# VH-VL binders against o27280, part 45

Target 1, 266 residues: o27280
Amino acid sequence: MDSMNVPEVLEIKRIVEESESVKTFIFSWDFRREVRPGQFVMVWDFRDEKPMSVSLIDPVRSEIGISIRRVGEFTDRVHGLSEGDLLGIRGPYGRGFELMGRDILLVGGGIGMAPLAALADEATARGMRVDALVAARTADELLFLDRLEAAGVNISTCTDDGSCGFKGFAHERLLTLEENHDMAAVCGPEPMMFQVMRILDERDVPAQLSLERYMKCAVGICGQCCLDDTGFRVCAEGPVFWSQELSRVREFGRYRRDPAGRRVPW

## First folded at step 1 (VH-VL)

Design s29 (framework fv_acasunlimab)
Fold by OpenDDE, second read of step 2:
Structure s29 (fold): chain C 266 residues (1-266), chain A 119 residues (1-119), chain B 108 residues (1-108)
Amino acid sequence: as target 1 above (266 residues)
Amino acid sequence: EVQLLEPGGGLVQPGGSLRLSCEASGFTFSDYGMSWVRQAPGKGLEWVSGISYSGGSTFYADSVRGRFTISRDSSKNTLFLQMSSLRAEDTAVYYCAKGSIAARPFDYWGQGTLVTVSS
Amino acid sequence: SYVLTQPPSVSVAPGQTARITCGGNNIGSYSVHWYQQKPGQAPVLVVYYDSDRPSGLPERFSGSNSGNTATLTISRVEAGDEADYYCQVWDSSSYHVVFGGGTKLTVL
C-alpha cells in the first residue's frame, strides 16, 4: 500500500470546544501532503476508524483541524481524549471543493459547516466575497460563527426553533435571500442539501455539495459508499459533487445504505 | 434610503475621552459589519476600527489600539466609538461607514463628525 | 504593514480619459475598492471588487487590477469628476483596512 494509506500517529496539539457536542482536534501537518477543503481523512483511535472532514487548513502554522461531533461509541472515545494524546490519521482522500468566481455562497447545517469553514478561509484569503447561511436546530448548535466573522464572512443564521436568526430550515431562509452568487457550496443533512440544491438550480447558481456515506476503505475498493444508479463512490468520486452529478443519483435526499448495505430512509 | 448620522463630535483636551455614535437607518443594521474611518484636515482617509455584524469580532488600527473601543447596539441601530487618551493627532473628521471588515467595500458613509483635540 | 501608493495628482482635459493608479505588492491578489471624495463631502464608492460598479454610477467609471497595479479609469471626463480618489484593500495578514494616499483629479 502507498504510504498515504498507512495511518500516521499524530499528537493532538490542541482541542477547541466548538459546542456541547462538537470538538475540533488540531494536529501538526506536513503540507508536502496537500489537503483541500472538502477532502476527508480517516481517523483511527486504535480500535476503530471513521472518516472525518477537515475543518481547518493552516499552512502558516502547519496545522490542520478535524471537527468531530459526538454521536456514537467511536466519537465518545475520541471526545474523551486530551491534548497530547495520540490518534492515527491517514489521507487526505476524496475530491474537495473547487473555487470559482468572486462571490460564493456557503450553506451549511450542523457539523456540515466543518468542511465549509475550511473553504471559507481559502475563499476569503483569495479576496472572494463570502456569504454563509449557517443552520442548526438551536442556537447552541450553530458552529464556527466567531471564526467566520473574523474572516469577514457575511453570516445569515437560521434555527429550527428560532432561537437565533431566521426561524425555519436552511432552504426556507435561502428563499428569502434574493441575491445570486457565482457559485455555492453546500454541506449538511441530506434532506437539507436536496432542497437547497433545487433552489440553486432554479436560480442557475452552480453548486457543489458534500455527501456523507458509510465509508470503510476510503480508497474506492470496498464499494460500501457506492451510490445507486451511477456507480459513484463517495470516497473516490466525491465526497464533493456538482449538482449536475447528483441529479443523476436516485438515492440523493431520499435514502442511504447502512453498514449492512440496507436502504435506510432519511 | 440608507442614512448614517454621526452627532457625537466636539472639542476635547489631550488625554480626554469622547464617545462617538452613529445611528443607522434604511437597512437591516444587524446584518452588516460597520467601520469608523477618519480624515485629518487636509489629509487622506485612515481606517480606525471595524466590527462584525454580531459584534463578536472587532479590529483596530495600530494607531488607536488600546485607546479606542468599537461597539454596537442592535436594538438601537447604533454604532459607537469610545475614544480615550486622545492625542492631537487624533484630530479628524470621523466617518461612520457601512461595510463589513475584510474584503467588503464601504458602500455607504455618514457625513462625518469633527473631533478636535486641543489644549 | 501593507502600503498602497497613488500619484498625488492627475490632470486631464474634458472629454479625455483619466487613469488613476494604485500600486501595491501583489495587489492583483487583493480586492480593490475605489472611492470618490469631493470637497466638503463624504467619500462615495465608485468601483468595488476591482471592476464592479455600484448602481447609479455612470459606465464611464471602470476598474482593473493585475500584478502590482490597480487602475481606476474615467472615460469622457467631465468637470463634475474633479475630486480626490482613494483606493482601498483589506490586508488579511495584519487585519487592517488600508487606504492609498489619494489622488487629486483636476479637470483642465
Scores: ipSAE 0.017, ipTM 0.525, lowest interface PAE 7.1, mean pLDDT 92
Fold by ESMFold2-Fast, scan of step 1:
Structure s29 (fold): chain C 266 residues (1-266), chain A 119 residues (1-119), chain B 108 residues (1-108)
Amino acid sequence: as target 1 above (266 residues)
Amino acid sequence: EVQLLEPGGGLVQPGGSLRLSCEASGFTFSDYGMSWVRQAPGKGLEWVSGISYSGGSTFYADSVRGRFTISRDSSKNTLFLQMSSLRAEDTAVYYCAKGSIAARPFDYWGQGTLVTVSS
Amino acid sequence: SYVLTQPPSVSVAPGQTARITCGGNNIGSYSVHWYQQKPGQAPVLVVYYDSDRPSGLPERFSGSNSGNTATLTISRVEAGDEADYYCQVWDSSSYHVVFGGGTKLTVL
C-alpha cells in the first residue's frame, strides 16, 4: 500500500537509555504521515525487519521515538548503533488507541509501557487527567517513570518482588485503586492484561488492550496474526482491541499457539 | 431504593426543541454512567445516547448525532437530553436508564416520558 | 452497524419452556443482556452477562450465548411472563448499544 510499504532510511537523531535493557531511538518525522499512539512501525537494520511500537510522537519537534528492548540478535545489533547511524523505518501500521472522556487509566507491564507513554503524552496534551499503573518484575525494569512524571501523570507502581511500590501483580494493585476513569488502556504480558481486563469490565470502564503478539505481517493478513475463537487478525484488525472483543476469546491470557498451531500455556 | 424520575415530556412542532431531565436518587449518581433509550409507539427499544460518570465521554446513535446533546449535573443528581431540530420520527417514550458507555447492563430504568413531535 | 435478530413472536403453553433467540454475527464474543417489558411499563433486566440473574428474579429465567446465537430460556412459563423480550449488546466498533427488535411472548 502507498509509501508506508516502502522503508524510508532515517538517521538516528538521539538515543535515550531508558534502562540497562531498553533504549529509545528518536528520528525526525514528517507528520504528513499520521502516527497515533498504539501503532507500530517495521524497523529494518539492512539485514532483518522487526515490528516496534511507537513510544514517542512529538509533532512540535517533528520527532518519533521507538523503544526497543534487548532480547535477541536483531535488537542486540540495533542497541549497538550510535547517533548518526541509519535505520529503515516502514509504516505506521495497525489501529491506534482512541481517547475518550476526561480521565484515563494506563496499565502497563514492562516494555508494554512504550506505546502507553505515547498515549499519555497525547492524553495530557488534550487536558485529560492521566493515572498510570506501571508494573514490572523488579524496580530496575520499571520504564518511563521520569517521563510520565514530567508530563503530569499520576503514577502508581508495583513490582513482583516488592522492590518498588506495591509488592504484587498489576491486577492486585488495581484492586486497591478505587478511583473512577472514563476509559483505560492496557499493554503488557497477556496474563496480566487478562486479569486487569476482568477488573475493568466489572467496574464498567471501557478498556483498550494492545495485543502486539505476532506482528510479523505489517501490511496484511497472515495466519500468525490470528486469534482463536474470533478469527481476529492482529496486524489488520489490531493490535489494539476493546476489552469486550477479548472477553470471550478463550486463548487470550490463557495460552498461545506454536508455529504448528498447537496450544502452549503461558 | 433506586429511583429515576423523568418530569416533563410534551408536544413539540417539527423543527422545535425540548429538554428532558431525569432526577436520580438511591445511589451515588456521580459514580455511574447514564443513558437515554427511546421507544416509538408500537416499536422496539432504540438506544439514543450515553454519558460517562464524569460527563467527559458522550456517545450518540447515528439518528440523533448533531441534533441531541446529553449532559449531566452531578451536584443536582440530574441527567439531561437537549433535543433540537426535532422530527416526527423522534416521537417516542424516552427512558432514562442507569447504565453505561460500555458493556454493563441497564439495571434501573425511569418510568419514561412521552415526546410527541407533530403539528 | 451491528444487527441483532429476534423472532417477532413466540407462543408457549403454561408450564412449558419458552426459548427466545437473539442472532448476531459472532455474538458469542459479546456479553448479552435481556430485558422484559410489559405493556405500559419500563423494561426490567432479567438476564445479564449471558447467564447471570439479578437478585430476586425467579430461577426459571436463564440464558446462554455461543457462536451466532444467544438464547433466553424461561422454564415453567406463567401467564405473568407474557411480555416483550429484548436482547442487547455493546458494539465496540461503533461505541453503540444495540438492541434486538424484540420478541412478543404469548402464553395461551
Scores: ipSAE 0.203, ipTM 0.636, lowest interface PAE 4.4, mean pLDDT 85

Design s3 (framework fv_acasunlimab)
Fold by ESMFold2-Fast, scan of step 1:
Structure s3 (fold): chain C 266 residues (1-266), chain A 119 residues (1-119), chain B 108 residues (1-108)
Amino acid sequence: as target 1 above (266 residues)
Amino acid sequence: EVQLLEPGGGLVQPGGSLRLSCEASGFTFSDYGMSWVRQAPGKGLEWVSGISYSGGSTFYADSVRGRFTISRDSSKNTLFLQMSSLRAEDTAVYYCARSPLYRGYFDLWGQGTLVTVSS
Amino acid sequence: SYVLTQPPSVSVAPGQTARITCGGNNIGSYSVHWYQQKPGQAPVLVVYYDSDRPSGLPERFSGSNSGNTATLTISRVEAGDEADYYCQVWDSSSYHVVFGGGTKLTVL
């Protein structure tokens, strides 16, 4: 769409501190430009541009939210901004999640809960039953629990260190949850998503997985946006993929690409 | 061309058995769930059985449970319905139908094959 | 078991709008799909997920779903639209596909 490639300079309306390392930046949005859960935008701080998943979609308030974890120079600068400051937003881009059935499972790890929080809002608004498995390394890194509870989501938690909920990894917790679902949506570290996908596939639960690591090129001309075996360009054909599409990709869950496109182990 | 072809069908005596097959071509068979839907002469559509894309889950209408078995062979791109203990009320045109990956609707149907249960 | 109810027949004049209903308890919480079947032919998908249309289908076909009633709307009806129409849901609680009884559309 031609309007998607022109950045809008938007004022930061509100900032929500989600954790010590995560903030949600909220902007007024003109919903003539449709946004769906699972899509991303390019965030421009007038020096660098990075892809970020949309974590809040609120047509009633005419707002979108973008949750950003502090992990490097760009995100450190953005975290230093205040309400009233400006950021450039371009998009949305990518294939969003598709809702199916009546009962859905969300499995999120760390910042991967951001696009799933937006999906949870849409699913509950449609009258669906939503179960969420929220995973993190520690209790302090669990995100959006209050927001999910307010939406009526059934929440399970797990932490690697056992500081909240089940002690262990998301896939280990999932093995104790034997309830049937019509679909699942998964977002988080790729090794977590791979293990979760395998369990859901054995249970014949169709899953959609969001591949954030490949959202480096918004125009799809960069080889780093491609999955090894399928030739998918994540920014053009993803970031959300069905689990059966990913089961054919040798790279998924096993290795990643460096900036030069070389394979490196997780 | 994307299609589902149903060889088979025919006349069977009450209490007999018959195997229906549905051959898929022009698409990746393993990306789709499959179902059998029947239609008695002059009547409406009735879902009979379904199988997941992986073959790991099978589903049956109450009227056929224990008598019919659905299966698939991805190496042959073929869906099967093994029918046993056939009754007069099983007389119908049987359609195979595909569901796109993780969808609850049928976007492609076979031509239908008539099964008549009569002495 | 979940039940979908359709009127057995609907008559419409050429060029007018036909409305075919599909009734079900709280059907608005389900996704409704619609099929067209002409005599001696296999069904053809005409609307899926309440209101989406397959590629190549005329814009005259549309759908809606709320409360206890889903509706297939065919605007500017043509003689070629004369067929049986079936609504369908996937009932996730029972893992069953459920069809309505069908509606015969007659174009006068």
Scores: ipSAE 0.000, ipTM 0.391, lowest interface PAE 18.3, mean pLDDT 83
Fold by OpenDDE, second read of step 2:
Structure s3 (fold): chain C 266 residues (1-266), chain A 119 residues (1-119), chain B 108 residues (1-108)
Amino acid sequence: as target 1 above (266 residues)
Amino acid sequence: EVQLLEPGGGLVQPGGSLRLSCEASGFTFSDYGMSWVRQAPGKGLEWVSGISYSGGSTFYADSVRGRFTISRDSSKNTLFLQMSSLRAEDTAVYYCARSPLYRGYFDLWGQGTLVTVSS
Amino acid sequence: SYVLTQPPSVSVAPGQTARITCGGNNIGSYSVHWYQQKPGQAPVLVVYYDSDRPSGLPERFSGSNSGNTATLTISRVEAGDEADYYCQVWDSSSYHVVFGGGTKLTVL
């Protein structure tokens, strides 16, 4: 068995309160185990296991961060933890983002900003110009703004209620932006990503999108995260996909499968 | 069979023009970026031009910028290189090469076509 | 323009390990790809993204990239490995594909 498939019990080094519903858990990390933005880890609280995106990669401090949104029983338990408490972490898994070109556009919604924040750090470190469109329902749900700003990212905000930045959805804000980029990275609610991808395709901007699906094994065996038509496994061939790949996926932006395998419309 | 075929090479005089073609088969042509790479006799590989999978982005080596034009026709699964103002130093075997999602490497090459620029 | 530097030639005995270097300023920040070209043939991808190997290629071929040097390593070299090898990167700053000058690998 590959060592990466065995959960490593790690101590929570720090907890960052990102928002009312999102916390970032920071762990010491041995960077002999490579991790890339867009990859995910399986977080084990000794009862259940869930995939979570890596939101911080800090080789200087030898730390990684995992941002978790409170959405259910598992995350409720995790959010109840304190610094010094233990979690099991295995991974990283999946295909991460690729950086190309000089200018990159990040489009994120809600917790979708987690992997993009990590990508922003890498991109800026490489000397790329990074623009980020950060979307949320309300101002209080906008994530990583201070962190992104500190990294030199040019930020545009978008909120459904207009409490911060552009009032409307991410794709609507995107339509108002005139500048094209060499590539885009997108992560957030799938309906958002679907609309954003469409616009980017029309503009001939290469785009990578990170999908979220129910994952069980994370190693491409169980098939729970398979996408219709293509057979893509989100945990193995993804979670980051190129727009060209997703164009072949009928279910993208239309429906997903629940843990029971039933189609659930977006 | 997955392959790239490059017809269109030949002899041309300095200052002349020539259009190269590369026909793709055995794969979804529109899913790949494409490039032209040339090799002068007894010399190394030199990238000439690239085009994105959609055709919306084109790139050129400084040595050919303004003289060469890369294009593609998805309906014909064909890549083109329009060469003008040809020079003796443009003499080379010209390869078309496939780049998955135009990710910066080439996983499929044609056999190449010889272009000779000589008076 | 970004420049990749390769030794013009490397010689190795059969069964030994060949190492072909590709030098570039901060090349470790790039993804390096390698190609094999035999006389009269088109290049063939042998390593991509520093260390990934195309399907069907022998495990004898491996790659690494750090600092200012990328290395293609061919273990248990065979006569059939005699060829020219080229490193290559995509330079995002200039929007150029850049090849090294090539290395002739001779199997003694």
Scores: ipSAE 0.014, ipTM 0.508, lowest interface PAE 10.2, mean pLDDT 92

Design s30 (framework fv_acasunlimab)
Fold by ESMFold2-Fast, scan of step 1:
Structure s30 (fold): chain C 266 residues (1-266), chain A 118 residues (1-118), chain B 108 residues (1-108)
Amino acid sequence: as target 1 above (266 residues)
Amino acid sequence: EVQLLEPGGGLVQPGGSLRLSCEASGFTFSDYGMSWVRQAPGKGLEWVSGISYSGGSTFYADSVRGRFTISRDSSKNTLFLQMSSLRAEDTAVYYCARESGLTAFDIWGQGTLVTVSS
Amino acid sequence: SYVLTQPPSVSVAPGQTARITCGGNNIGSYSVHWYQQKPGQAPVLVVYYDSDRPSGLPERFSGSNSGNTATLTISRVEAGDEADYYCQVWDSSSYHVVFGGGTKLTVL
């Protein structure tokens, strides 16, 4: 890890507008420093540093992509950048996804589709059948549909408002989909992931879930990344966990921690 | 400096067992998938076994399935190949190799000779 | 299992271009990696993912892959390029790494 802890200043090669609130920033990458789906990098704008999932891994073009949603001051500044501008990139960090079997289900909510898009590329390259359930609040927030279709992924959609696909939440849509998968990977809002995990557990489908809010803990920042009832620390083991590990966590899907460490409902 | 070091190798009788090890240094071992590739005297490269970066998935060539076991120990930065029920046709130089990107081997060990004969 | 076919040998004069082929059914849909191996030494990755070069390798090494044939091209060949060259793919249907039989490059 030591050799990956120095930020490299990289030029933004290309920017893809995924939605009104999401952009993918593409950089040339030296694949002697390997990166896997489910891992993240620290993005430095020369003022602040934030963790971002890797959403594109393309060794053929020697490129990585990082998808960033506009949610605050840092991301507002990064969204204001143009091709040719510079960002610092440090990493990669964290546990990536593991693939097994022949059939995989991806369940992504909002920006959670970013690491799953990279995983879809790897699963397809391995010859797996890939089914993706893409969920968002509205049709305009559904991400990576064209990229997933180009990769040969079988896509189902749902939106809270019914503007595209099934009207309802991801777990409600999942109940109407076929049950035969060797594994699943899930990334999105924690309440969504909790409900999806319960359904997959009932179906005996092993699932990996990415707790993206804990990415900063994977680089050794203590506190908020500790989970109840298990005694393990997300900062050492995350952000990707098997569903069997998360089934014992009282807080998963029910509570979060505020900056003071207090339990608050989702 | 990124390197893989393979101590050992040896002579073993048919039906015997031998464990190979490969020590990694200069990179974060747990971030990379690893493989064993062998080469019989005067012959080409033959893939033997692979293991995911986490150790959760293992893969084997048909010729060694059920006889060889690949494993890794992140606390020692070491890759292992436990070989059992060895046959004369397993005689080869065994290389450990690091996977870069999804499928390429960018760093190789120096190789260790395994000879299976009576 | 998937099979990669290479010519057993290729000879070229110094300064000329060597082309080493790797044949496989629909190999253009696979990512092909190339290794150089000198006598008594471990293999060295020289081209990966069809056409990329690892850092520190000369630009004289390049690759292509389409249809049923992948090609390693070595331009302005030097005596030091004499080696065995192997192509390699990942066959996702079997979860196996597949190597070609190797090509001996002689510079005469």
Scores: ipSAE 0.000, ipTM 0.403, lowest interface PAE 16.1, mean pLDDT 82
Fold by OpenDDE, second read of step 2:
Structure s30 (fold): chain C 266 residues (1-266), chain A 118 residues (1-118), chain B 108 residues (1-108)
Amino acid sequence: as target 1 above (266 residues)
Amino acid sequence: EVQLLEPGGGLVQPGGSLRLSCEASGFTFSDYGMSWVRQAPGKGLEWVSGISYSGGSTFYADSVRGRFTISRDSSKNTLFLQMSSLRAEDTAVYYCARESGLTAFDIWGQGTLVTVSS
Amino acid sequence: SYVLTQPPSVSVAPGQTARITCGGNNIGSYSVHWYQQKPGQAPVLVVYYDSDRPSGLPERFSGSNSGNTATLTISRVEAGDEADYYCQVWDSSSYHVVFGGGTKLTVL
């Protein structure tokens, strides 16, 4: 189904406070317009526009959720909004996650759990077994734990400071897990994803990873989200990539391009 | 009406190649995984290959790995099976099937006969 | 590779109940699907996810799965139910779709 390129002005139906820095904004959605986990929308606050992942897809309530972390001026403004306020939303855009098989492993870090939470809902609805490794710096930054648990997801947590679950990074925790899965979906800090991907490849587990890059047009025209040497556009060919595709991307896990096009190391 | 059509069967010599096609209609093709299943004359069903809805993942039976390639074209609503190095034991009716949920095949084509013979 | 075992044939009188088994190591941990195939026709899905029934299929068709055996049950068997029946799973260990050998149901 074709995505809309003009923002639709939508009312914030409700706001869920996920953590101190993360809020989920819920909108009414016409599901004749298809949306899949892993896809993103462009959120417009009538001043600026930013790509955001869909974190909730609820066909029963005819709602979608967009989880936003407070990280700058745009998100500061959005976090100041209340229920009933308006935002512009266009999309969805990009390639979402694929689901195949019976068992899936989700590995998420911080706000990276947003698209994975949506994927978890879909997977469980399809009757898949879902294991989730949820990582964060501290316990209070772990996202969607109650939601995932309610969905029947088997959760393993890890925190940098050890305040909850395994003390360490996601890839370190993953090394201690011996269970086999048909596939994995990964989203979080790129260095984390890089390490996780390596482990999954060694285990011959098919993996999909969602990348974050600066996006402007979201329709594959402006080139701001192009990955070096491949010509992959995160907004068009991604943001979800197979590990085999990312193996061709030399910048993956090493650096990104800033809005000025400069290399910025992770 | 939801349907799958497989027109590409035929006679081929051992060692030869053949490309099967399966055209989908009546549903959003790009939303579904697809598989090929074959049945030798008088024998049971044998899974051949599968592909995810985006084409990002492909799977093969051990019996055809390295010889067959599954692919799809969403713009044409078509599933393909490129067969190479064909053997007599590859002789079968080949079905394309739509995957629903956890690899349940809810829609099948009519099947197309592939005969490998000298 | 994972193997599903079916009896080669099952016979039942009209009006009686037919039970077709599908054996597999710990098959109860899998989602089992069942297909009916009549001569010269493509297979038809008759049961999926162990016990769910596709729309349009009569309630006479049911399924169960536990332990090492999945079972397709056809109650009040009719002449038209005579066909080959196949069980099927997704094997996560080998990344294969696996079919049983098939069972020929004969209505006496």
Scores: ipSAE 0.014, ipTM 0.507, lowest interface PAE 9.6, mean pLDDT 92

Design s31 (framework fv_acasunlimab)
Fold by ESMFold2-Fast, scan of step 1:
Order: sequence, then C-alpha cells, then structure tokens
Structure s31 (fold): chain C 266 residues (1-266), chain A 119 residues (1-119), chain B 108 residues (1-108)
Amino acid sequence: as target 1 above (266 residues)
Amino acid sequence: EVQLLEPGGGLVQPGGSLRLSCEASGFTFSDYGMSWVRQAPGKGLEWVSGISYSGGSTFYADSVRGRFTISRDSSKNTLFLQMSSLRAEDTAVYYCAKTGDFSYGMDVWGQGTLVTVSS
Amino acid sequence: SYVLTQPPSVSVAPGQTARITCGGNNIGSYSVHWYQQKPGQAPVLVVYYDSDRPSGLPERFSGSNSGNTATLTISRVEAGDEADYYCQVWDSSSYHVVFGGGTKLTVL
C-alpha cells in the first residue's frame, strides 16, 4: 500500500570518499519507485534512523547515492561501514526541485551541494546551461567539484578563509557573477541561503531553496519542522520552497524554534 | 533545559598553558557554531575564537592567533579552548556561547570561567 | 578592523525612554545584536537581528538599524534595567565577531 514507508534493506554497492568528512554511499535502485533531486530518504543502521538527501540519481546504472557528513554517533557508525554491508532505506520523501528555462544557477554551501549535484545531472541531461557557485568554510569542505566538472557545469568557488577561489561568503561572490539566469536552486546553511535569496530577489531570478536542516521527520509533523509565520511544515510541504514562499516567513535565516516553540537565534 | 556549563578555570604563570571546557545540554550541539568570548576585569566583551557546527572552520582574534586553539567533540557535546603562551593581558572571565552562524549572535552563554595569568 | 562605537554611559529617569547607540561605518548593512550584562552575571541576549526580541523579553525593548547607527531603545525604563549594554556584529571582511565598548545605563 504505502511502499515508501516500508524500509528496504539494501547492500552498499560502492562508497565514494568526497572529503575527509563526507562519503557517498551508492545502492542499486528500482526506478519504478521514482526519485527526484531535492528529495530525501530515511537511512536506518538497525539502531537509529536519520534523513539524508539523495545526491546521485542514475537510472542508466540503476543506482542512487546518498551523501553523509560525519557529525555524530549515527554518522560515525555509518562511516565505519564497508562495501557489502547493509543499510535500511525508505522513501523517497519530500518535494523535489522543479526545473524551468534554459539557464540555472546552483548555489551550494558545504553538504548542501549534495542535492544540488543530483540536480546538476538532471539539468545537464535536459540540455540546460548550468552555473554552480560552490561555497565552503575551507577548501577541504568544497564538495563535488570533479563530478560537476565532468558533467559540463561552469564552476565558481568561494571559501570563507580564502583557501580556494574567491575569499568570502557565497553572497559576496554572487555579486561578482553574471545576472542572467532563468532560475536558481540554493542549498546550504540558512544564513547563506537568506542572503543569496535577497540578491536573487533583487535580480528578479526565481529561486528554489532546500531547508535540509529541518528534515528530522520522515512523514508527519513535529514542532521543530514548522516555520512560524506561514505554518510551513518542512517534511510535509518541503524541503524545497520557492523564494517567494520563504520571503513571507519572517524567521527564515534569522532564528528557529526551540522544543517549547519559542523563538531563539540560530 | 538548554545550558552551557564551564567546569573549570585557574591561575597560571605567564608562558603557561590551560585548557577550558564547555559542556552543552538541551539542544543538538552538532547543529550550531560556538564561540569563546572573554572579559577582562572592569572591561568590555572581547570575542576570542569561533568554530563552525562541523568543526571544519575555526576563527581567531588577532590577539590570540597562534597561541589558542578552539576545538569541539560532538560525541561528548563539549567545546574546548586550548590556551598556550599565556600573558598577563589574557587574564579574564572566559564565556562559551552558542551561535548558529557567527553573523547572528549568541543566545546561550556559559556562566564564565575565571583565568588569571600572574606570577 | 571594523569598529563599533558606543557612548560609555547613558542616564535616564524611571518611566522615561533610554536610547543606546551603536555607531559603525555602514552598520545598516550588518545584523546587530544587543546584550544586557548585570554585575557578576553572564550577558543575556535582549535584541537580535536589529529589531527582533527573544521569547519572554518585555515589549519595552526594541531596536533599529540604518545608515551608520544602530539603536537599542528601552521605553518606560525600570530600575531593574540598570546594566551594561553591548552591541555586536559579524564582520564578514575580517571573519570576526565585533563587540561595541559597552554602555552603562543608569536609572536615576
């Protein structure tokens, strides 16, 4: 009945080390169960279950990839796994990106490049011109540069510390890039996305933004997945939103809710 | 309960070393950046160091660069400041503070830990 | 390095309005946060992102930020508002958190 809510135990077919802290786990996938860029799956290590964005969608090889950053006990355990080991996967969940026009700008920060890498593959396959601004705190945290280059993407980089490319933040680099795009897709820390959105709004470029940090629910509602001013529920209505939807949310990029529902700074 | 606890401090000789720790509870530690802020006796607040949520980026005030090292252990929900080559002007109450990004301010503060650098 | 300038002290009578300024070159393009610190205590965030208030803070506290000046406004001042107040920004050009020098509010 609801096949997406039943975990399937899948063998890790291949592991790609993207950086010291990020690995992509690749699984065989039956594409009768469709997956689109911007969607996420629940990954189950037989102890805990966590949401992870899909970073590779390859119908030709019948594979999906899930990129995981090492940040805690669950992700440390998953990073300790090898090819041939098993993980439970259920999904996909959430609203994916929509593509329109001929030219797209991708703006990604850190692990936020994961869903954008999958989007870059789809956009390129549709014949779109793809420009990517890849941002990170340091050069070692820039992700998917080789994969984007292989796909024919035009890449710009920036790092906060200046260790690679433009020295500065994504929004500062964006101000130096050409303004001619039919749409944009943005994924990364909310403060970065907020500042990027403001620039894109001024340029009249429609943008979709992915709120990865709030994907802590698979399906259904928890208080921390809600955006206050509009009542958006990230796991049910997102994680991808158009910029015009987020411009109505006063708290986007500014603060979040604690477990009691109170406003607290990010 | 959302809180930051700073369990120690101390008296150290000039040129000495000391490690401060800050234990977080009541929030998802790995989602937030953290900072150290100090206040010399009778003086104002001075930012010392910051670390990103992942630990991949660290930043330092010019006055402590090369002498202090900020780090975090997300498995223990603990922030550290390793201080070396201490000087009399490093004497201050040291606060740890939570921030999601350094541009957005600090909503949760530790109680402060006194560090005295004196012969 | 970016510099924030605050008056060292401000005095106000009970029930009146106190205004504490924070001066910075083009500070209106930054997000300004304000902290209250009472003697022997850690700072407490009272205004963030120029004008937003944390949960539980009285409506008497408000903020504004434009041009070269950010302002913390405390209306209907009470004796309990006596404290040091600090403004703070993130300076993206230097990768530094910057605090103002602090303003001592005295309620006479």
Scores: ipSAE 0.000, ipTM 0.400, lowest interface PAE 14.7, mean pLDDT 82

